VH-VL binders against Small ribosomal subunit protein uS13 (rpsM). Designs and how they scored, part 21

Target 1, 118 residues: Small ribosomal subunit protein uS13 (rpsM), of Carsonella ruddii (q05fk2)
Amino acid sequence: MNINICGVLISKKKNIVFGLTKIYGIGYSMSLKICSKIENFKNKKFKDLTNEEKAKIENFINKINVENNLKTIIKENFKKKLNLNSYKSLRHKKKLPCRGQRTKTNAKTRKKMNHEII
Below, E stands for the ipSAE of ESMFold2; O stands for the ipSAE of OpenDDE; V2 stands for 0.75 times the mean of E and O plus 0.25 times the DockQ between their complexes.

## First folded at step 7 (VH-VL; framework fv_oberotatug)

Design o3 (from n1 with light chain S31Y; at its last look DockQ between E and O 0.17; V2 from the best seeds 0.00; counts 0 for: pae E 11.7 > 2, placed apart)
Fold by OpenDDE, look of step 7:
Structure o3 (fold): chain C 118 residues (1-118), chain A 126 residues (1-126), chain B 107 residues (1-107)
Amino acid sequence: as target 1 above (118 residues)
Amino acid sequence: EVQLVESGGGLVKPGGSLRLSCAASGFTFSDAWMSWVRQAPGKGLEWVGRIKSETDGGTTYYAAPVQGRFTISRDDSKNTLYLQMNSLKTEDTAVYYCTTGYDILTGYYEDYFQHWGQGTLVTVSS
Amino acid sequence: DVQMTQSPSSLSASVGDRVTITCRASQSINYYLSWYQQRPGKAPNLLIYAASTLQSGVPSRFSGSGSGTDFTLTISTLQPEDFATYYCQQSYDYPWTFGQGTKVEIK
C-alpha cells in the first residue's frame, strides 16, 4: 500500500523521514525539517499519518523545488555551463570526465553518456 | 540577525525560586521552538527543556532532573522565553543558555541548536 | 534515556593534525545527531547536524559521519581556533542528551 506525496508514491510502511527521501530533491536533512512539526515524527510511518500531517508535509514540499521541477532547473543550469569556455565545459562536450580521471582504460560510462546530468 | 539575550540569573538559596528570561529578536519568535540548555561550571552541556510554538500546541518537554520543578513558558507578544525554576538545588548551579533551532530561511524548526544566547549564571548556594 | 558516550574525553594535537572524535549512542538514534564546538568562555556553536550535514558558515575541514549508534566528527586539518571542547547531541528521543564532551588541547 502506497501513499501519494506530491506526486510520488511512497510505501505506507516506511518511516516518514526516510520515505520522504524518495522524493528527488529531499535528503535526510530536508526530510527532518519537513517532519519536525509532526508529533513523534521520528518513528512515525506513513500509514500513521493523519490528513492534517500529510497536508503539512505537502505544503512544505510545494514550496521547494523537487522532482521534475528540480531536474529541469539542473538541466538548464547544465546547458548554461556548456555554453561557457571552461575546462569543464570542454570535457563535457568531449564526453570525458571533468575531475582528472583516467581516460585511457576507464571512463567508459562517461564516454557513453550524453550531455545529461540526471 | 538572530539574537538571544538571557537575563535573570543570580545567587539564590537552596529551595528558592528564580525566573530566567530570554529576549529574542531577528526572527519570528512565535513560530520558533525554543530550548534551554545549561552548563555547570567546568562541566558539560545538559539539555533542560523545550517548548513548541503555540501554533504547534505549545507542548513542553523536560529533562528528568528538572521535571516538576522547572517550567518553560513563552510570551510571544514580548518575544520572550521564560524558565521558571522552583525548589532549586545546588546541582542546578549553571550557566543557562537560551537556544533555538529556528531556520530563518524556511521558518521551520530543527532538532538541533542553531542559535545560542550568551547565557546567564545561576548560583544556588547556602 | 539515550546515553551518549564520547571518545576520547580529551586529546592533545598540533596545528595541521587530523583529529577524530567519536560518539556512541546507547541505542540507535538514526541520523539525529548534532555536533557542537565550545570555546572557553563562549556559548556553543553548531557544527554538524543530521549526523553529516555541515552547518552554514562552518569550515569544510569539519565533517561528520555515522548512523545508528556510532558517529564521528573529523577535523581534517586542525587550526589554532579549533582548540575547544566538542559535544555530540542526540535528538532522537526525549530527553535530549549530550555527550560528556571532548577537549581538544594544544600538544
Scores: ipSAE 0.130, ipTM 0.762, lowest interface PAE 2.5, mean pLDDT 90
Fold by ESMFold2, look of step 7:
Structure o3 (fold): chain C 118 residues (1-118), chain A 126 residues (1-126), chain B 107 residues (1-107)
Amino acid sequence: as target 1 above (118 residues)
Amino acid sequence: EVQLVESGGGLVKPGGSLRLSCAASGFTFSDAWMSWVRQAPGKGLEWVGRIKSETDGGTTYYAAPVQGRFTISRDDSKNTLYLQMNSLKTEDTAVYYCTTGYDILTGYYEDYFQHWGQGTLVTVSS
Amino acid sequence: DVQMTQSPSSLSASVGDRVTITCRASQSINYYLSWYQQRPGKAPNLLIYAASTLQSGVPSRFSGSGSGTDFTLTISTLQPEDFATYYCQQSYDYPWTFGQGTKVEIK
């Protein structure tokens, strides 16, 4: 069975680090950074993710996508001398690479996820 | 463009202390996780420990032989990594390398060591 | 702790030879393996990460393969600058651990 991560279907049997590399724009280095926020991430498969953990992954991916879109637009504007209004329009259109990114409130939320010592 | 420069090595008697420094440049130090790796003369590589970026919690992890004796710290305002070494033993004699897996292109930390300093020698001997 | 065992401990080879170095982990480490080259008197240099991905700027004569517990570094056509010691390293579980090294010497 599959899981939907930011609109990409990935086998639930896949390790989360290598599975995320199937998403456009996410290489091994970036996947490792995303997954390092998840406790025991190196042993974890998508079938083992909680809803909170899935939301953390998707939120990080959305941040990366926004940052990358801005960098691309800035490069194009510098090279093509595009006006600011066009930049704002392109940014708005590219903010929705992950359809359905509305998170549901979880019954329990952990804090200080960076207390993990491996 | 990435540079890591260790300093502070020298001769110390058993039970003594030393503080190593690593000056970093050419990348966003505050985003990087930093590690120390050591190599005894004529021997292999041994990971000593690491410190995460403050954004990722700033936590440390140490290899068992140095746990409780060594302290890794960082000063992001000076782009400097530190290793405080206490209760030194003859087995701590090694070249100490400052290392990071910070990828300047992606801006994120990786679990393998892309950048290394030149190393600084610590000799623990009577 | 994950133990990394390299084989052989040393080998002698000539320029132009194919060289193969193996690394075995005491438990599955998936693809969390990197290879380093260390020339005498120098700091190590990263060659391979994620078991098989070549680091930028590393010559294509270097390649890595394997997953799980068994990994191989291959130098397809040995060059004079390749006489060095090679280390594998796992980054699956703390503490990070290295193999004991493989010294490649000129015959």
Scores: ipSAE 0.005, ipTM 0.618, lowest interface PAE 11.7, mean pLDDT 81
ESMFold2 (binder alone), look of step 7: mean pLDDT 91; pTM 0.941

Design o4 (from n1 with heavy chain K52T, light chain N30D; at its last look DockQ between E and O 0.04; V2 from the best seeds 0.00; counts 0 for: pae E 16.7 > 2, placed apart)
Fold by OpenDDE, look of step 7:
Structure o4 (fold): chain C 118 residues (1-118), chain A 126 residues (1-126), chain B 107 residues (1-107)
Amino acid sequence: as target 1 above (118 residues)
Amino acid sequence: EVQLVESGGGLVKPGGSLRLSCAASGFTFSDAWMSWVRQAPGKGLEWVGRITSETDGGTTYYAAPVQGRFTISRDDSKNTLYLQMNSLKTEDTAVYYCTTGYDILTGYYEDYFQHWGQGTLVTVSS
Amino acid sequence: DVQMTQSPSSLSASVGDRVTITCRASQSIDSYLSWYQQRPGKAPNLLIYAASTLQSGVPSRFSGSGSGTDFTLTISTLQPEDFATYYCQQSYDYPWTFGQGTKVEIK
């Protein structure tokens, strides 16, 4: 049994704090913040949520960038950065590490990565 | 119908004190967060502070210009919000609005100013 | 603190015009942005909340858009009663802050 939270299916058996982290853009700290207004939220599962509580959660989430919206923003920001004449942007264009890491023997993963971070 | 009625405004000398009241009706006051917003004559809106519901801890937040001088409190039994203003300055001269985020349609208290009073004028002048 | 900057500070328009007001936050405020209208001698009224949600009772000619740092209030067809001052406000972080306002005047 799943519950739909802002387009993301989450098992009703999951704790609400941990379950919300399934949403891209919501970490543990943010989840705690979202759930802080829910009575006994630390031990509450999605199956025990009232409609009002669900609405509170959704209302908060709708105000922040999550999932596809966040992914799009990140992608766009990354594209913008690639167009900058900076050391970091040059390293990204060359598919090389940006923090002075060794490239002769290391950075195999980085060298294989495309410009798509998401 | 939600109603917010401010009172207590008037003329006060610099360094003086004044207490504003806001009588609330038309919603469950005890569940609502409340805020004060002020507007100097001919100027823009300025958030003064906020107090959450008792169930949310009754936490208060203040703008820097009034921090340490103003105190927001509430009496749920009287459905009344207060703004205690101490050490008043000329720049505190403004219309003070009582506000809340109660949504009549949903019954929720949102984080924006759904309702406003008509305001009460505070004039600080020597 | 999050600074809110509106543009323009004032504008002149005629009835029927399309009016656009911009609000920029000094940092990302996600969608924690509201728009208010204040007519002369009156208290402000909520127009838009959560950046793009129209408050109940507000005419559909009002719309809001944006996320992060850049937001826009649009009046599709200006009406006589729309000549007022408009404010954006962020509730992302304390202290809550307003933009300096945009006065919409008759041309």
Scores: ipSAE 0.000, ipTM 0.624, lowest interface PAE 12.6, mean pLDDT 90
Fold by ESMFold2, look of step 7:
Structure o4 (fold): chain C 118 residues (1-118), chain A 126 residues (1-126), chain B 107 residues (1-107)
Amino acid sequence: as target 1 above (118 residues)
Amino acid sequence: EVQLVESGGGLVKPGGSLRLSCAASGFTFSDAWMSWVRQAPGKGLEWVGRITSETDGGTTYYAAPVQGRFTISRDDSKNTLYLQMNSLKTEDTAVYYCTTGYDILTGYYEDYFQHWGQGTLVTVSS
Amino acid sequence: DVQMTQSPSSLSASVGDRVTITCRASQSIDSYLSWYQQRPGKAPNLLIYAASTLQSGVPSRFSGSGSGTDFTLTISTLQPEDFATYYCQQSYDYPWTFGQGTKVEIK
C-alpha cells in the first residue's frame, strides 16, 4: 500500500505534495515545486500517479540532490525511519533555508519572533 | 527568465507618503516570499522587510527603522509587490530594490537574494 | 540583531592578484551566509550562498569558505570586471543583515 519514491516508502493514500515532505530535505515549498509539473497536482494522491509522473518526480528529486547533497540524505532515509525531530532540530540549530520558508506558527512563538506585523 | 521591475520612486517631503510597486514575471509569484532592500546614497545594503506567500499566511516582517511606518503588501492577481511608505524621513532616502530568493528548481524561499530589480530612487528632502 | 563586520572596508589590487575578503558575525549563523557583488550603478548580484556554494553562472575564480562566525570570499585571479563592492549577508535570524561592504579598487 506504499509507493517507493527515491528509496522512501510513502503511503499511496497520501496527497503527493504532503507525502513528498516525508523525504528528508524536502520541505513543503520544495515539494510544491516538484509537484507543479504534474497536472492537477493539488488534489492528486500517490495512488493516482502514472509511472511517467513518478519518474518525473524522481528525476526532479535527483537533480536537487546534486545541488544540496540531498542524495545522501534520501538514501539514509530509505535505510532508516524518517526522524523529523532530529532533522528539524538540526535545521533549526543551523538555521538553514527552512527558516525563510517558515509557515504559520502558534501565536506565542510568532509574537516572540515579531513576525505577525501587518 | 525572472524579472523584477520597481517603479514609483521620486521626490517627497519629510512627513509625506509614497507607494512603490514591483512587477514580477518569470516565476510563480503567488508561491514566493518577497523582500524589499534599500541602499542609501554611498552606503551599504539594508534589508527593509518581507512578506510571505498567501499559503504561508501573507505575514510581514519589518526592520526596526521602518516598523509602523512602512507596509508591505502583494497582489497575486497582478504579480505585484507593494511598499507603502508613510511618515517619510530624510534617512529613508535610498534606492529601493525588490528581491526574492525563489528558485523554480529547488523551491527555496528568500534566504538569500537570488533575484533583484533595477531599483527605484526615493529622495526625501525639504 | 546579528551584526556583520566585513574587512577590509576597501582594498587596492591588480589584475591577476589573489583577493580575500572576510566577514564576521556577532553570533553563530551556521552556514546561512551569502556573498554579493555590486558593480557601480548596478543592482547587487549573488555570488555565493550557503557560505560556500557557487551560484550558477558565477566564474570558478570565486569561492567562499567558513561556518559559524568567520567567513571568507576569495577571488583567485582578479579580473578587470571584478572591481566592485562586495557584501556578505546573513539569513540566520531576522532582520537579515549585511556587512558594510568591501570596495575592491584597481591599483
Scores: ipSAE 0.000, ipTM 0.542, lowest interface PAE 16.7, mean pLDDT 78
ESMFold2 (binder alone), look of step 7: mean pLDDT 91; pTM 0.940

Design o5 (from n1 with heavy chain R50Q; at its last look DockQ between E and O 0.09; V2 from the best seeds 0.00; counts 0 for: pae E 14.7 > 2, placed apart)
Fold by OpenDDE, look of step 7:
Structure o5 (fold): chain C 118 residues (1-118), chain A 126 residues (1-126), chain B 107 residues (1-107)
Amino acid sequence: as target 1 above (118 residues)
Amino acid sequence: EVQLVESGGGLVKPGGSLRLSCAASGFTFSDAWMSWVRQAPGKGLEWVGQIKSETDGGTTYYAAPVQGRFTISRDDSKNTLYLQMNSLKTEDTAVYYCTTGYDILTGYYEDYFQHWGQGTLVTVSS
Amino acid sequence: DVQMTQSPSSLSASVGDRVTITCRASQSINSYLSWYQQRPGKAPNLLIYAASTLQSGVPSRFSGSGSGTDFTLTISTLQPEDFATYYCQQSYDYPWTFGQGTKVEIK
């Protein structure tokens, strides 16, 4: 059985802290922050979540960028960066690694990957 | 960097009035919930009051000892928080701190005091 | 109003000691409890929020626990800079209230 948290289905069997990390944009640290005001949140599962607690979680999440909103922001920012004459931009345009990785024998995956998906 | 700078403190007679200001910088002030906390000399911390952001209704809350005498307001255009203190009593003598729960990582305004000013001393004495 | 009672009001400890401060609420405040440290002549600093979440930049020797009415601040290994006054604060209900404080002094 699943619970819907801000449009994301999460198993009710999951711990709330770990389960929330299923939401794009919410890592472990953020999840801890979100759940920190819930009693016994560290060992609580979604099946034991009250409606009030769920609302608190959702209210917090609704105030931060997650899922599609975050993806859109990242994509837009990436596009802006590609228009700059920076080393990173040039490497992306050339479909090369941008963190100093060897390219003579390695970087096969990067060379095949479109820069827009990075 | 978040900065809060209080001003306006000084000596005032009982029954007098004083207005404190808090100049804020380093964050979007208009979104912030702001609070005043005071500390009498040699005593503990005492919450004075809070004002929410205009977007959250601009609601104000006060501690009982100052209710009806103190007024918290804000000027978002000036990034300034105010504390209007009327009918001052000797018991109001304290260092007054401007505080906020703004979290720079999330942009969320929490119900705790993450940032504090240096405080301004208000002395009420005859 | 929610009354916050800290214990002890003061304690003496040595560097390296484990220090425990308790805060009790007159009613359940869930996890809406924060801990602050105040050094002499300085503004308070946030240590813990939401009862057990460590504020960024605060040393890991500080920890908070509890929920409902009983809360604890623990300093695992007291350092010289930890001699200060500590306050708990509830934000569960208005008016927000502080504990009376606990002064940690050098033995």
Scores: ipSAE 0.023, ipTM 0.701, lowest interface PAE 5.0, mean pLDDT 90
Fold by ESMFold2, look of step 7:
Structure o5 (fold): chain C 118 residues (1-118), chain A 126 residues (1-126), chain B 107 residues (1-107)
Amino acid sequence: as target 1 above (118 residues)
Amino acid sequence: EVQLVESGGGLVKPGGSLRLSCAASGFTFSDAWMSWVRQAPGKGLEWVGQIKSETDGGTTYYAAPVQGRFTISRDDSKNTLYLQMNSLKTEDTAVYYCTTGYDILTGYYEDYFQHWGQGTLVTVSS
Amino acid sequence: DVQMTQSPSSLSASVGDRVTITCRASQSINSYLSWYQQRPGKAPNLLIYAASTLQSGVPSRFSGSGSGTDFTLTISTLQPEDFATYYCQQSYDYPWTFGQGTKVEIK
């Protein structure tokens, strides 16, 4: 059986650290960071997650997606001072639901973000 | 700019008590896990303990030498981290650093220390 | 508790040298390892996290490698500002622990 994490279906039998890497923009290093918020995460599988733990994971993924979009906007502008002002405004943005993952366009963006972040 | 400013250090006799404060600014303090790290004069770094954000349960963790004697707390309305130190020993003499791994760009806690205060000296001596 | 052992405890090197510092964990910590630099009289600075990822603003002459129990910090071309003490730190299991430090001195 599967669990839905931010629109991505992942086998409930997978270890949560490895399973999150199926989500666009989430490499192994980032998955470790996300999962560190979960008690006993090292041997935990998705079948063992509570609703509260699932929500924590999805909230952190949403924060990562928002910040990555901000970084892209900043890089597309050549005025660094104005970009810092925009960044300060966006850092208080409330949590948003996860957007879809696992499209071809997302894969290209994921590769680009991985080179820039990790 | 993230800033962490420790205060409250000083000279205290063995068996005494002292409370350290760390004033934080430039990030969402209430979302951050906060830690204390100490360094005895001429010695290496030693992790003292950590407090999670309220969202993550507010749980505290301590190194064995300070367990039961030190208490970490936070006041999110004041953006302030505290370390209450009781039953102080000469071995507690150190510079105490306030640290956080909160990444302002991702908005979530990192399990490493990105930001450090300049430290406050605690001397435990007769 | 997870013990972190650094090697060497100190070393002497010249500007331009390649410097390698190792850190060994007493049990697997996967990639939950970070490296810090501390110049005399200063607070530590983060260099590398997740074993191999450079922190923003850290010069590319610094690199980290390893996973599990054995980790390495490498400075490819030592600069005058790199004479400092280096610490590894694990965040796999509480209590979090630091290595004893490695002092890099001018030869």
Scores: ipSAE 0.000, ipTM 0.574, lowest interface PAE 14.7, mean pLDDT 79
ESMFold2 (binder alone), look of step 7: mean pLDDT 92; pTM 0.942

Design o6 (from n1 with heavy chain R50Y K52S, light chain N30D; at its last look DockQ between E and O 0.02; V2 from the best seeds 0.00; counts 0 for: pae E 17.5 > 2, placed apart)
Fold by ESMFold2, look of step 7:
Structure o6 (fold): chain C 118 residues (1-118), chain A 126 residues (1-126), chain B 107 residues (1-107)
Amino acid sequence: as target 1 above (118 residues)
Amino acid sequence: EVQLVESGGGLVKPGGSLRLSCAASGFTFSDAWMSWVRQAPGKGLEWVGYISSETDGGTTYYAAPVQGRFTISRDDSKNTLYLQMNSLKTEDTAVYYCTTGYDILTGYYEDYFQHWGQGTLVTVSS
Amino acid sequence: DVQMTQSPSSLSASVGDRVTITCRASQSIDSYLSWYQQRPGKAPNLLIYAASTLQSGVPSRFSGSGSGTDFTLTISTLQPEDFATYYCQQSYDYPWTFGQGTKVEIK
């Protein structure tokens, strides 16, 4: 009755949004981001996932784990004064992944605050 | 070298208003998200709010105790962050710090504060 | 709101001591945790970000560990310049919040 998601056993009866939070590094906000790619995700349980949908979830999780582990390494390499071409390329790539990880939380806050002000 | 210099602190009576300024240099101010953090005398740190970069929409967020009374704004042509404080209360008495998590090497906004001003004291008292 | 609770609130220590300060979050914040040092009369300085990554220029006697809800800051051999107040901060969810601080004093 369990499903294996990136090496973590999760009950197939569990809602996918809350179930993914059992994985280290995946909080509620990140789980929502991952699941937003899946139709009717709020009512889906792991038993309802297709093999394609499971693969999408695992690929997303693997990508964010790699990018998170590299974040500090890239900052330390930039601090060692990389050449201009390498610096520009790494800066662009890091800016995209780091903003994506926190953008949903900031976007929700910005939308609420802008609506209340306007 | 990044520098943040706050000014405009002073003594104000309850119900009054005060405008703080933060002059920024040593980085591309228009790319940076900027925050205010305050510290009441003998107390800990409290985040007041932020304003995002122009590229990210220039949006603001405020902590609950100051919502509706404080306004964060920026003037990118002058590299200056502002905090307009209205309807001041005695519990607003604090040193106010201008802060940013802008990483000059990467160009990303970080969720921690790498750069701090020296702070400016606001005292709200009769 | 995510509440951050530091322990102890104050401690007395001698130069050369190992000092450990803990920070507990009211919910999981993954590794979105930073540590700051504030010397008397000065602005805070960033020590550690992402729970365990040392900020550039910070001495290696400082280290951070933990994830989820429980975090520690360790000073392996306390120096005279380390007598200060230390704060943790979470950046997992808004509003970003600080612990109440841990004052490290001379014994």
Scores: ipSAE 0.000, ipTM 0.528, lowest interface PAE 17.5, mean pLDDT 78
Fold by OpenDDE, look of step 7:
Structure o6 (fold): chain C 118 residues (1-118), chain A 126 residues (1-126), chain B 107 residues (1-107)
Amino acid sequence: as target 1 above (118 residues)
Amino acid sequence: EVQLVESGGGLVKPGGSLRLSCAASGFTFSDAWMSWVRQAPGKGLEWVGYISSETDGGTTYYAAPVQGRFTISRDDSKNTLYLQMNSLKTEDTAVYYCTTGYDILTGYYEDYFQHWGQGTLVTVSS
Amino acid sequence: DVQMTQSPSSLSASVGDRVTITCRASQSIDSYLSWYQQRPGKAPNLLIYAASTLQSGVPSRFSGSGSGTDFTLTISTLQPEDFATYYCQQSYDYPWTFGQGTKVEIK
């Protein structure tokens, strides 16, 4: 009752456009782009996909960064930023907002974060 | 008659590990998807995870609260479903049910819980 | 995730009463809804699947209706054995989710 799309389990009952957004790194706009090559894609569910259509979707997704690959990239980029001698880097190290937000009475969420971006 | 019998429950300390088993009979186990559902004392039902048949790839899916800590597996030769629970927390305390969607009338495996075991109690406490 | 909300959380009724329980989904789940009954100290039992199909062996006094986001379970004439907790469950999307339950108690 489910389909595996590039390692992500998705219900076959879901519309393909909305279902693909469950993959980290694929939003609605990207999903539309991916599905645009599929006939009647706007109303199609995963249960109605042919093997060929599934392959088209997977081939496209395999060419972009999604899920763990994307998360790793983001994490690495963040680490690189922390090593820079910049105002933003200093603010991150101090667990403070980076865009001039008030910190006297606000920014509780940011102050609790342990450099979690993902 | 379809039967599901859970075992392996007991008392464990936080951070500990436990493995539950579910012995299945009365249907072709190898063709069935299986799930675990748990219920904390005096609380509602909570889906824990899913494992497909081997023919469907043996794919697993977990609820967010147990993701990364619990592992569902199966041994078709023994008609047994497993739930490996690691890094247990107090909030994992519950009766754990083995479930499947086998329909004895049609012989098909549906997408709802047709059959339930009687459950096994797991208590996580200091 | 699809959130399932049942109403009421509990109700008191007498034998012979008509009982109605509602379940609302946070998004459309078509007809992929099931109802379960759980008696104290027992495992749940399937009552209704596909929103309105009665499970084999379940008394005809139980019925289900609805589609999309709003669903109802009805017991036309409550019997002594019907005092239990009832749960709705969606199988439209993963993770599969249950309602919080409705406890039917004796008045």
Scores: ipSAE 0.052, ipTM 0.734, lowest interface PAE 2.7, mean pLDDT 91
ESMFold2 (binder alone), look of step 7: mean pLDDT 92; pTM 0.939

